# VH-VL binders against q9h9l3, part 273

Target 1, 176 residues: q9h9l3
Amino acid sequence: PRKMVAIDCEMVGTGPKGHVSSLARCSIVNYNGDVLYDEYILPPCHIVDYRTRWSGIRKQHMVNATPFKIARGQILKILTGKIVVGHAIHNDFKALQYFHPKSLTRDTSHIPPLNRKADCPENATMSLKHLTKKLLNRDIQVGKSGHSSVEDAQATMELYKLVEVEWEEHLARNPP
Below, E stands for the ipSAE of ESMFold2; O stands for the ipSAE of OpenDDE; V2 stands for 0.75 times the mean of E and O plus 0.25 times the DockQ between their complexes.

## First folded at step 15 (VH-VL)

Design z40 (framework fv_nivolumab; at its last look DockQ between E and O 0.83; V2 from the best seeds 0.78)
Fold by OpenDDE, look of step 15:
Structure z40 (fold): chain C 176 residues (1-176), chain A 124 residues (1-124), chain B 107 residues (1-107)
Amino acid sequence: as target 1 above (176 residues)
Amino acid sequence: QVQLVESGGGVVQPGRSLRLDCKASGFTFSDYEMHWVRQAPGKGLEWVAVIRYDGSNKYYADSVKGRFTISRDNSKNTLFLQMNSLRAEDTAVYYCAKEGYWLSSAFLRYFDYWGQGTLVTVSS
Amino acid sequence: EIVLTQSPATLSLSPGERATLSCRASQSVDDYLAWYQQKPGQAPRLLIYDASNRATGIPARFSGSGSGTDFTLTISSLEPEDFAVYYCQQYDYWPLTFGQGTKVEIK
């Protein structure tokens, strides 16, 4: 069995009109929810939109932020060889400009057994907020101050653990 | 600039099939969920279907479930809606719509861009 | 499903007047609420997202407010081009749903 980590990233808008999503924070937790990595990250391009409502990122967070290239190296070192759990994790990987092997990736936004357990449609992509409320009876992403990537990564891991045995067996029979 | 162009609408009899196309440009098509929304003549807006960025997940409104199939070809930046067993109540202008920007662990499913729509008329 | 009820059904006003449109949700949708404008023969156009954020290119006279179940779209001073139908839309729950619309017409 490989070690498992959960990841959650926050992005800001760069480029013309701020439509380019750039990594601005990354949090990684282990199987027990312990924080392995949590850093503000400085994009290589000028930030046009902090998207604070969602990202929780403010200008002050970028003052001592880790440069993207350095942060990327640190993060990749942690992820290499591990099963990586995330929610809509393809967006995190895009922001990291890194793609983890599919066989070692777990996306909690696309696990039908998890939706069934939450009494949600199996084929509907559910938000982390809703699944966390239904299955963990916990409120995350409350208010308008933005997300906590640590909190989100922890919730993601806890959700996955609910279906880990079943899903790992499924994947073993049906490798991606 | 972002553009969505629907095609394939027309007049069909009940029970027949029709396929709609939506050609996308001006953004990275494969990064976004795409949706179909329809509007019956003189009526309001009704969400119809959604497809995941890579086509691996699809979800439908109850009114079209089992009859309509949403699909996409990312290599051609094209969204499709296969409509089978059409009914009179399916008569509507059909819009393809792009969801807003996507963030980790959150879905922002408002529609920042719409096509011009294509009219589907189901009548005997 | 979440039912969005818009009021009034029709709002008759003159250019320069203030327009206040209401959208009420059957249950809380937080701030996952968007507003659209639609003119005859045209596709809807996004005005507001996340309850209070103006979309790109939308004039400052348009503003959105509210959270939970009660939302308001305000046009501070109506321009001739603002006479149209306005829809609210929630994106917190499946299925995605729209209000029935409010028609803003010239008095």
Scores: ipSAE 0.800, ipTM 0.927, lowest interface PAE 0.7, mean pLDDT 95
Fold by ESMFold2, look of step 15:
Structure z40 (fold): chain C 176 residues (1-176), chain A 124 residues (1-124), chain B 107 residues (1-107)
Amino acid sequence: as target 1 above (176 residues)
Amino acid sequence: QVQLVESGGGVVQPGRSLRLDCKASGFTFSDYEMHWVRQAPGKGLEWVAVIRYDGSNKYYADSVKGRFTISRDNSKNTLFLQMNSLRAEDTAVYYCAKEGYWLSSAFLRYFDYWGQGTLVTVSS
Amino acid sequence: EIVLTQSPATLSLSPGERATLSCRASQSVDDYLAWYQQKPGQAPRLLIYDASNRATGIPARFSGSGSGTDFTLTISSLEPEDFAVYYCQQYDYWPLTFGQGTKVEIK
């Protein structure tokens, strides 16, 4: 059976007025939630806004951060051939400048059975924070010091497991 | 130079339909979830609908569910609102609105850019 | 549904005065709170996002504060162009909701 990982990224603001989102941290966990990758990543362009409230990224994290091109190569090697789970995962792939095969991609922000389990409207895009609270009875992203991509990736994998059998059967019947 | 330009407003009778268009420029339209927000004359703001960046999901305020359909054409940078079975209470200026920057760790659903609005008047 | 209650409904002040506008949420929205300014016949303009961050091009006299349920927009010294209606908006949970507005008018 095909191996499965979960990914989460943190972004900083680059470009004019800091409105472009650029990768500054990436965490990957396996099916059991064990960390396979967790690195701070130096964007190839000047950081205008660390967005620390959300990203948890500070200037000190960039001092020894892995350059983007090197980190991207490491990350893509881990992702190749695997089912990759994420929340709003399109944004993680955008930050990586990468396309993962749709047949191997799972997005917990867009799984109607998961919303049904949470007693949420099927087509409402629910935050990871709210789904995790409703379905796992856990608080994540607590405090104002920024989010942890490890914590978020782990929560994402746990959420996916709640619907894995049903959703994998659905996708087998309805290939993307 | 982000621009959002609405069109398609007008005066119609109750029960009729209108389609609103919003032409976007100055940003990568397909990166963003887009919204419609309305404002009845002399009143406050009411969120109406949202559509996912790729058009695959849509969500509506209860006041318009079943009557309005949001859609998008990313190849033309255009957002749409099909309004059916219009009622007097749908009379409002309709704005298209763009979310702020995107993250993977949170959804930042504040609106950093708005169109000029288009007036829809539903009167018998 | 998260209700945002703004106070006061109308704030009558003179140019040069400090304006303090309140927004209270019916439940915690953390700091997922934005403020907008709207002048007659115009679209809303984003002032503050994430409770306290000024949007691009917004003058330093505008500041936001608060977290959870209680939020404040402060205009440190009113300019003639600041007389407008101000709205808060939460984006923590669906549906997205706005406060009813605070009109800041010339005394």
Scores: ipSAE 0.718, ipTM 0.898, lowest interface PAE 1.7, mean pLDDT 93
ESMFold2 (binder alone), look of step 15: mean pLDDT 92; pTM 0.946

Design z41 (framework fv_nivolumab; at its last look DockQ between E and O 0.83; V2 from the best seeds 0.79)
Fold by OpenDDE, look of step 15:
Structure z41 (fold): chain C 176 residues (1-176), chain A 124 residues (1-124), chain B 107 residues (1-107)
Amino acid sequence: as target 1 above (176 residues)
Amino acid sequence: QVQLVESGGGVVQPGRSLRLDCKASGFTFSDYEMHWVRQAPGKGLEWVAVIRYDGSNKYYADSVKGRFTISRDNSKNTLFLQMNSLRAEDTAVYYCAKEGYWQSSAFFRYFDYWGQGTLVTVSS
Amino acid sequence: EIVLTQSPATLSLSPGERATLSCRASQSVDDYLAWYQQKPGQAPRLLIYDASNRATGIPARFSGSGSGTDFTLTISSLEPEDFAVYYCQQYDYWPLTFGQGTKVEIK
């Protein structure tokens, strides 16, 4: 099944002391890495911490950002019925205030065969950056200007493709 | 305010078992990985174990692997550490620790909040 | 595992003086480094994360710098309450590891 998309979101800090993670960017790519969605998103609450070092989000990006409710609707429309691949994807879904069916979710941070292929402990959660370097020989999230959610989503999809056959067979035998 | 409160420490003989509890409050417990870190008397800090937000994944330091089990009950905002086959070298103050905030595709495994710790003494 | 070596082991200074603490990693950990303060009988307290970001509530006199393998914690002007043990910690590789600590004591 190639009705598959990969998602990566960037969050900013809202609420008291900026500890609430709020969606500020979302990128979705298809199986081939083509961008289906990439938008800056305006949280409903005041941004306290842009977390720019990680999110890449700056104040200027919020000037014409898509309101959260609108963006959420657009994103959900794309995700509905798809196998959704992400890295630590529960955070993305949390920020989206949406939860995709577990049977249609693939989290590359929690795939033992992927870790095994990367010579990492199977029971350890590895960063996207490390797995991408080890398995794809590619550097992502370089520098201090923040991440690219498009780049991260693409890397996530490529990583999953390395173990797709094995993992899909496993899931078929052991449905979540 | 974020609070972590450990309990269950005490004096035990080698080979015995002990379970530690950590009660969390002031944040969404189920959103975060939780960790145990220990400190032997007069010594430095040693990471012990981590558990995923939903309990679906666990990872341990080599020094405790096969003997300790980390678990959690998100409905009770409680973290656990089951310690079996205890050894003298396991003597330490045990801290439960919360990792930093979440960001997509990245992990921030520094500890922004710690409990007060609970002392475990393994002695014959 | 990543070995973090802190220096000096002990730093004897007077209130008002500048303290410079070093943490060296056996290999690059990018900026995935944190600093903690620990006083006797207390749990560690987060001071710095991501090498240079002050945690919430931490006074401005505390600052962190560095990346890769060499990191520094600086206390611009020591206050009486700053005399404690300081630990660095990396979170780029499993297992998570701490430095041995630097004790900042009153001269």
Scores: ipSAE 0.762, ipTM 0.920, lowest interface PAE 0.8, mean pLDDT 95
Fold by ESMFold2, look of step 15:
Structure z41 (fold): chain C 176 residues (1-176), chain A 124 residues (1-124), chain B 107 residues (1-107)
Amino acid sequence: as target 1 above (176 residues)
Amino acid sequence: QVQLVESGGGVVQPGRSLRLDCKASGFTFSDYEMHWVRQAPGKGLEWVAVIRYDGSNKYYADSVKGRFTISRDNSKNTLFLQMNSLRAEDTAVYYCAKEGYWQSSAFFRYFDYWGQGTLVTVSS
Amino acid sequence: EIVLTQSPATLSLSPGERATLSCRASQSVDDYLAWYQQKPGQAPRLLIYDASNRATGIPARFSGSGSGTDFTLTISSLEPEDFAVYYCQQYDYWPLTFGQGTKVEIK
């Protein structure tokens, strides 16, 4: 069976007025939640807004951060050929400047059976925090120092496991 | 710079339909989830609907579910609101609204840019 | 549905005075709160996002504070153009909701 990983990224603000989102951390975990990759990444352009309240990224993290092109190469090597699970995963792929095959992509923000398990409207795009609290009875993203992409990737994988059998069968019957 | 221009408002009778258009420019339209927000005359703001960046998912306020359909054409940078079975309570200025920056695992659904709005009046 | 209650409903002040506007959420919305200004016949204008960040082009006299359930918009010294209606909005949970507004009017 194909190997499955979960990914989560943290972005900083670049470009005019810091409104462009650029990759500054990426974490990848395997099916069991073991960390396969976790690096701070230096965007190729000037950081205008670290967005630290959310990203957890501070200036000191950029001092020895892996340059974007190098990190991208490392990350894509890990993702190639695998089922990749994420939350709003299109944003992670945009930040990586990458398109993963739809048939190998799983987005926990857009899985109707997962929402139903959480007693949430089937087509509401729910935050990772709310789904994790409702379905895993776990508080993530606690505090004001920013999110952990390792914690978030691990939570994302655990959420997917709750619907994995159902959703994989659905996708087999309804190929993207 | 970012611009959102709504059109298609007008006066209609209850039970009739209207379609609103919102033409976007000055940003990568297909990167953002887009919203409709309305304001009845002399009243506050009410969120109406959201559509995913690629059009594949839609979510509505309870007050409009089953009657309104949000859609988008990314090749034309245009957002739409099809409004069926209109009621007097739907009388409002309708605004097209753009979300702030995008991120992963958390959503920043404040509206950094708004159109000027288009007035829909539902009256017999 | 998360209810946002703004107070006061109307704030009557003179130019140069400090305005303090309150927004209270029925449950925690963390820092997922925005403030908007709206003048008659105009679209809302974003002032503050993520509870305390000033939006692009917003004068330093506007500041936002608070987290969780209690939020404040402060205008340190009112200018003539600041007499308007102000709305808070939460974006932590669906549906997105707005407060009912605080009208800041000239005394």
Scores: ipSAE 0.815, ipTM 0.922, lowest interface PAE 1.2, mean pLDDT 93
ESMFold2 (binder alone), look of step 15: mean pLDDT 92; pTM 0.943
ESMFold2, look of step 16: ipSAE 0.800; ipTM 0.918
ESMFold2 (binder alone), look of step 16: mean pLDDT 92; pTM 0.947
OpenDDE, look of step 16: ipSAE 0.745; ipTM 0.917

Design z42 (framework fv_nivolumab; at its last look DockQ between E and O 0.79; V2 from the best seeds 0.81)
Fold by OpenDDE, look of step 16:
Structure z42 (fold): chain C 176 residues (1-176), chain A 124 residues (1-124), chain B 107 residues (1-107)
Amino acid sequence: as target 1 above (176 residues)
Amino acid sequence: QVQLVESGGGVVQPGRSLRLDCKASGFTFSDYEMHWVRQAPGKGLEWVAVIRYDGSNEYYADSVKGRFTISRDNSKNTLFLQMNSLRAEDTAVYYCAKEGYWQSSAFLRYFDYWGQGTLVTVSS
Amino acid sequence: EIVLTQSPATLSLSPGERATLSCRASQSVDDYLAWYQQKPGQAPRLLIYDASNRATGIPARFSGSGSGTDFTLTISSLEPEDFAVYYCQQYDYWPLTFGQGTKVEIK
């Protein structure tokens, strides 16, 4: 079996009116939840909106942040060849300007057996917060100081592990 | 400039079908979750349906489940609502609505942009 | 589903007066709460998101506050164009739900 990692990214707003989502932090954990990568990242464009309520990013975090191109290289090196687990992970890849093979991607926001286990509608997209509370009895994303991408990546991996066997079998029968 | 333009509304008899279209412009349509929201005459707002950015998933309000189908064509920047087995209580102005920007591991499902709406009247 | 109850149903005020609108949730929705303004014959317009963030282009006289179950929309000084119906909406739980609306009318 291939090695698995979980990823979670935080974005800030750049461009006109801050509507462009730019990578500002990335966290990657292994199957056991150990942190493999956790860096603040400096976008190539001026930050218009730190989106701190969600991102947890503040101006002081950008002072010694890793330039985007360098960070992207570091992250891609970690992800290459692995099964990558994330929640609504298409946004993370978008921010990274990178697209991982679909066959090696696992999106916990789109796994019907996971929703079923949480007594949620199978066809509803559930938040990481709600699934983590229902299935792990753990509160994440508490308060208004922003998310912890490490905490979120760890929660995502733990959720996937609950349905890993069933889902991997399903994917084997129904490859994307 | 973000713009959403609904079309396809009209008068139909109960039991009939109708399809609504929503043409989007001014933003990357394929990046966003899209919704339908309706409003009966003189009444409040009711969420109807949602579709994932790539069309891979849909979810519906109980009042329309099994009768309505939301879909999208990202190559045409168009959202659709197929309404079957229409009932009198489905009479409403139907709005297409864009979700707010997505942030990591959180869905911000407020609606920052709305279309002008299209009226659907179901009457015998 | 989450029930949002708005009060009062109708608020009669004069231009220049302060308007205070309430929205109560049947259970906590954290700060996943938005406010909209709707004028006759028009689509709703986003005013506030995340309970207290003013949307782009919205005048400073509009403000939102609250968290959990109790939320407030405040218009510090009513302008003639502010007389309309206002809706709150939660986006923490499925299905997404709206309040029944508060009509702000001219006295």
Scores: ipSAE 0.831, ipTM 0.935, lowest interface PAE 0.7, mean pLDDT 95
Fold by ESMFold2, look of step 16:
Structure z42 (fold): chain C 176 residues (1-176), chain A 124 residues (1-124), chain B 107 residues (1-107)
Amino acid sequence: as target 1 above (176 residues)
Amino acid sequence: QVQLVESGGGVVQPGRSLRLDCKASGFTFSDYEMHWVRQAPGKGLEWVAVIRYDGSNEYYADSVKGRFTISRDNSKNTLFLQMNSLRAEDTAVYYCAKEGYWQSSAFLRYFDYWGQGTLVTVSS
Amino acid sequence: EIVLTQSPATLSLSPGERATLSCRASQSVDDYLAWYQQKPGQAPRLLIYDASNRATGIPARFSGSGSGTDFTLTISSLEPEDFAVYYCQQYDYWPLTFGQGTKVEIK
């Protein structure tokens, strides 16, 4: 059985008017929620908008942040060969400029049985905040200081565990 | 220059079908979830449907569920709305709408660009 | 479904006056609140996103404030082009919903 990790990233605004999303933090946790990686990452281009309300990223975090190329290499080494769980995980992969094999990817924003457990419509894309509150009775992303990618990755892993047996069996019968 | 151009509106009888197209340009279409929003004449705005960036998932307002189908062709930068079993209350200007910047696990579903809209009139 | 109630329904003011528009949500929407302007025969235009951030190209006279359930759009000094209908929209929970609008008209 393959090892499983959860990932969450935080983005800042770069490019014209800060509308391009660039990686500025990445956190990876193992199945038990232990932190395997948590680094602030310096984008290769000028930061126009820290997006601090959502990202939690501030100017001081960038002073000693790991350059993107180096961080990407470290992160991909951890992800290789593993089942990777995330929430809207395609955005995390876009920020990493990377595509993980679909057969090894799990997206908690797109798992019908998980929505059903939360008494949500199966095809509604639910936020991590709302799923975590409904299914784990836990408040995440509290306050105005921005999100923690460690907290979010841990919540994502706990959510996946609620449907892991059912969903892994589904995927085995219905390969992506 | 972000541009969204709707087409396919017209006058149809109740119970008939109509397909709307929205051609997108000036941004990477396949990066964004896309929406339809409608406005009945003289009334406010009503969200209609959303489709996932890759076309793999759709969600609908209760008022249109089972009758409307949102779809997309990323190779043609085009969003579609197939409207079946049309009713008088579906009479509206239909807008194609683009979400703002993408963020990892946060869904920021405000609309930074809108098309100019296409009028659908359902009457006998 | 989260209901957004805008007040007043109509605001009659002269150019140069300050406009204050309110939007109240039936439950907390945190900061997931946007404001739009719509002129007759035109599509809506984004003014404010995430409750308080001005969208690209929006003049500094427009500002948004509030969090949770109570939100305000302020136009510090009305210009002739600002007479329009204004809508708030929440994006915290499905379905996405809009307020019924506030019409800002010339006195």
Scores: ipSAE 0.807, ipTM 0.920, lowest interface PAE 1.3, mean pLDDT 93
ESMFold2, look of step 15: ipSAE 0.789; ipTM 0.912
ESMFold2 (binder alone), look of step 15: mean pLDDT 92; pTM 0.943
OpenDDE, look of step 15: ipSAE 0.822; ipTM 0.933
ESMFold2 (binder alone), look of step 16: mean pLDDT 92; pTM 0.941

Design z43 (framework fv_nivolumab; at its last look DockQ between E and O 0.82; V2 from the best seeds 0.77)
Fold by ESMFold2, look of step 15:
Structure z43 (fold): chain C 176 residues (1-176), chain A 124 residues (1-124), chain B 107 residues (1-107)
Amino acid sequence: as target 1 above (176 residues)
Amino acid sequence: QVQLVESGGGVVQPGRSLRLDCKASGFTFSDYEMHWVRQAPGKGLEWVAVIRYDGSNKYYADSVKGRFTISRDNSKNTLFLQMNSLRAEDTAVYYCAKEGYWQSSAFLRYFDYWGQGTLVTVSS
Amino acid sequence: EIVLTQSPATLSLSPGERATLSCRASQSVEDYLAWYQQKPGQAPRLLIYDASNRATGIPARFSGSGSGTDFTLTISSLEPEDFAVYYCQQYDYWPLTFGQGTKVEIK
């Protein structure tokens, strides 16, 4: 079967008033949760707001960060040909300026059976934090120091595994 | 410069329908989830509905579920609220509201910009 | 759903005084909390997001603090334009909810 990875990204604020979201960290894990990629990434634009409360990114992380163009090439090489799992994954792809084939994309924020398993309304967009707490009995994104994209990618993969058989069968019957 | 302009409010009888429009400008509309929030005269704020950036997913407050439909046309930078089977308790100023910056690992559903509001009065 | 209770309902103060507004959540919302100001006949205006971050263009006299269930909005020295109604809003869980408001009025 096709290899599966999970991705999570962290963004900083660029552009006017720091309202543009630009990629500043990306983590990719394999099916078993092993880290395949985890790099701080230097956006091509001036950073106005590190958004550290959410991103976990500080000025010192940017000192030796991989330039965006190089990091993007490394990341896309890993993603090519694989099923990619993420949470609100369209944001990660926007930050990468990339769109993965829909048939190979899995978004844990938009899987009705996963919401149902969490005893949530099927159309409510649930946070990774809440799904992870309800379904895995784990606290992620703890504290005010920001999120870890490694932790989040690992949680996303574990969440997908809970519905993998059902959802892969659904997609086989209903190709995107 | 972000601007949100609601229109379509008015006086209607109970059981009737009304559609609200919200024209957006000054930001990339298709990057953001958009909301409707209402305020009954002299009362506080009540969240009504949200729609995903691409229109593919929608969620509603229990008070309006089954009667209201949120939608969007990203080619026209316009948010809509179709309100059917209107009741007296739906009387309110209706605001469209924009979420703050988007972030992959967090849903930051505070509203950094609001429209001026449009009044809907449901009265016999 | 998460209920936000604001206190006091009304705060009567003079210009130059410090205003302290409270918002209590029925369960932890961590720091997924925003504050808004609303003047008569106007839309709400975002003051504070993420419990303590001032929104763009908001004067330094406005500050937010708190985490979990207990939150405070402080206006260090009231200006004439600050007499308004203030709402807290949580965005930790669905549905999104607002407090009932605190009116800050001229004594």
Scores: ipSAE 0.723, ipTM 0.899, lowest interface PAE 1.7, mean pLDDT 92
Fold by OpenDDE, look of step 15:
Structure z43 (fold): chain C 176 residues (1-176), chain A 124 residues (1-124), chain B 107 residues (1-107)
Amino acid sequence: as target 1 above (176 residues)
Amino acid sequence: QVQLVESGGGVVQPGRSLRLDCKASGFTFSDYEMHWVRQAPGKGLEWVAVIRYDGSNKYYADSVKGRFTISRDNSKNTLFLQMNSLRAEDTAVYYCAKEGYWQSSAFLRYFDYWGQGTLVTVSS
Amino acid sequence: EIVLTQSPATLSLSPGERATLSCRASQSVEDYLAWYQQKPGQAPRLLIYDASNRATGIPARFSGSGSGTDFTLTISSLEPEDFAVYYCQQYDYWPLTFGQGTKVEIK
């Protein structure tokens, strides 16, 4: 089987009124939860809103942040050819200005068996926080200091592992 | 600027069907979940349905499940609500609403923009 | 579902006075709480999100506070245009739910 990694990105607001989501941190972990990549990333445009409550990003984190173009290259190199697991991962790819092949993408926010296991409606998109609490009995994203993309990526991978066998079989029968 | 414009409301008899449209502009429509929220005359607000950015997932309030269908055409920046088997209690102003900005692994489902609404009246 | 209870049902005040609106959740929703203003014949307008963040273009006289189960919307000094119905909304749990509203009317 192909190597599997989980990714989680944090975004800040740029552009007019800070409504443009720009990549400001990216974390990638392997199947075992080991960190392969974790960098603060400097957007090409001026940051208007750090969105700290969610992103965990503060101005001090941008002082030595990796320029976006460089970071993007590093990240893409890691993702290429791998099965990439994420939660609402389309947002991560959008922020990266990169789209991974659908057949190699796993979105834990859109896996009905995972929701069933958590006693959640199959057709509802659940937050990573709720699924992690229900299925892993672990609290993530605690407090108001913002998310940890490493913690979130690790939780995402652990959640996927709970349904990996079933879901991979499903995908084999129903290729996206 | 962000604009949402609903249409398709009107007066219908119970058991009939009606389709509402919502035309979006001023933002990347295909990046966001879209919602319908309704308000009966003189009453409060009730969430109705949500559709994923790419239309691959839909979820409904129990009050409309099995009768209403939410859909979207991203190529036309349009959100739809197909309402079947309409009941008197479905009488309401129907709003299309845009969710807040996205963060990874977090769903911020407050509504930063609303349409002006379209009135649906179900009466015999 | 999460039940949001707003109080008071009606708040009668004069321009220039301070308005304090309460929203209580049946269980904790952390800070996944928004406030809306609605005037007659108009769509709701977002005032506050994440319990305490003012939406773009919202005057400084509007402020939100609270976390968990108890939330407050404060209008420090009422302007004539502030007389309206105010709704709270939680977005931590499905289904999304609103409070029943508080009407702020002129005394």
Scores: ipSAE 0.793, ipTM 0.927, lowest interface PAE 0.8, mean pLDDT 95
ESMFold2 (binder alone), look of step 15: mean pLDDT 92; pTM 0.941

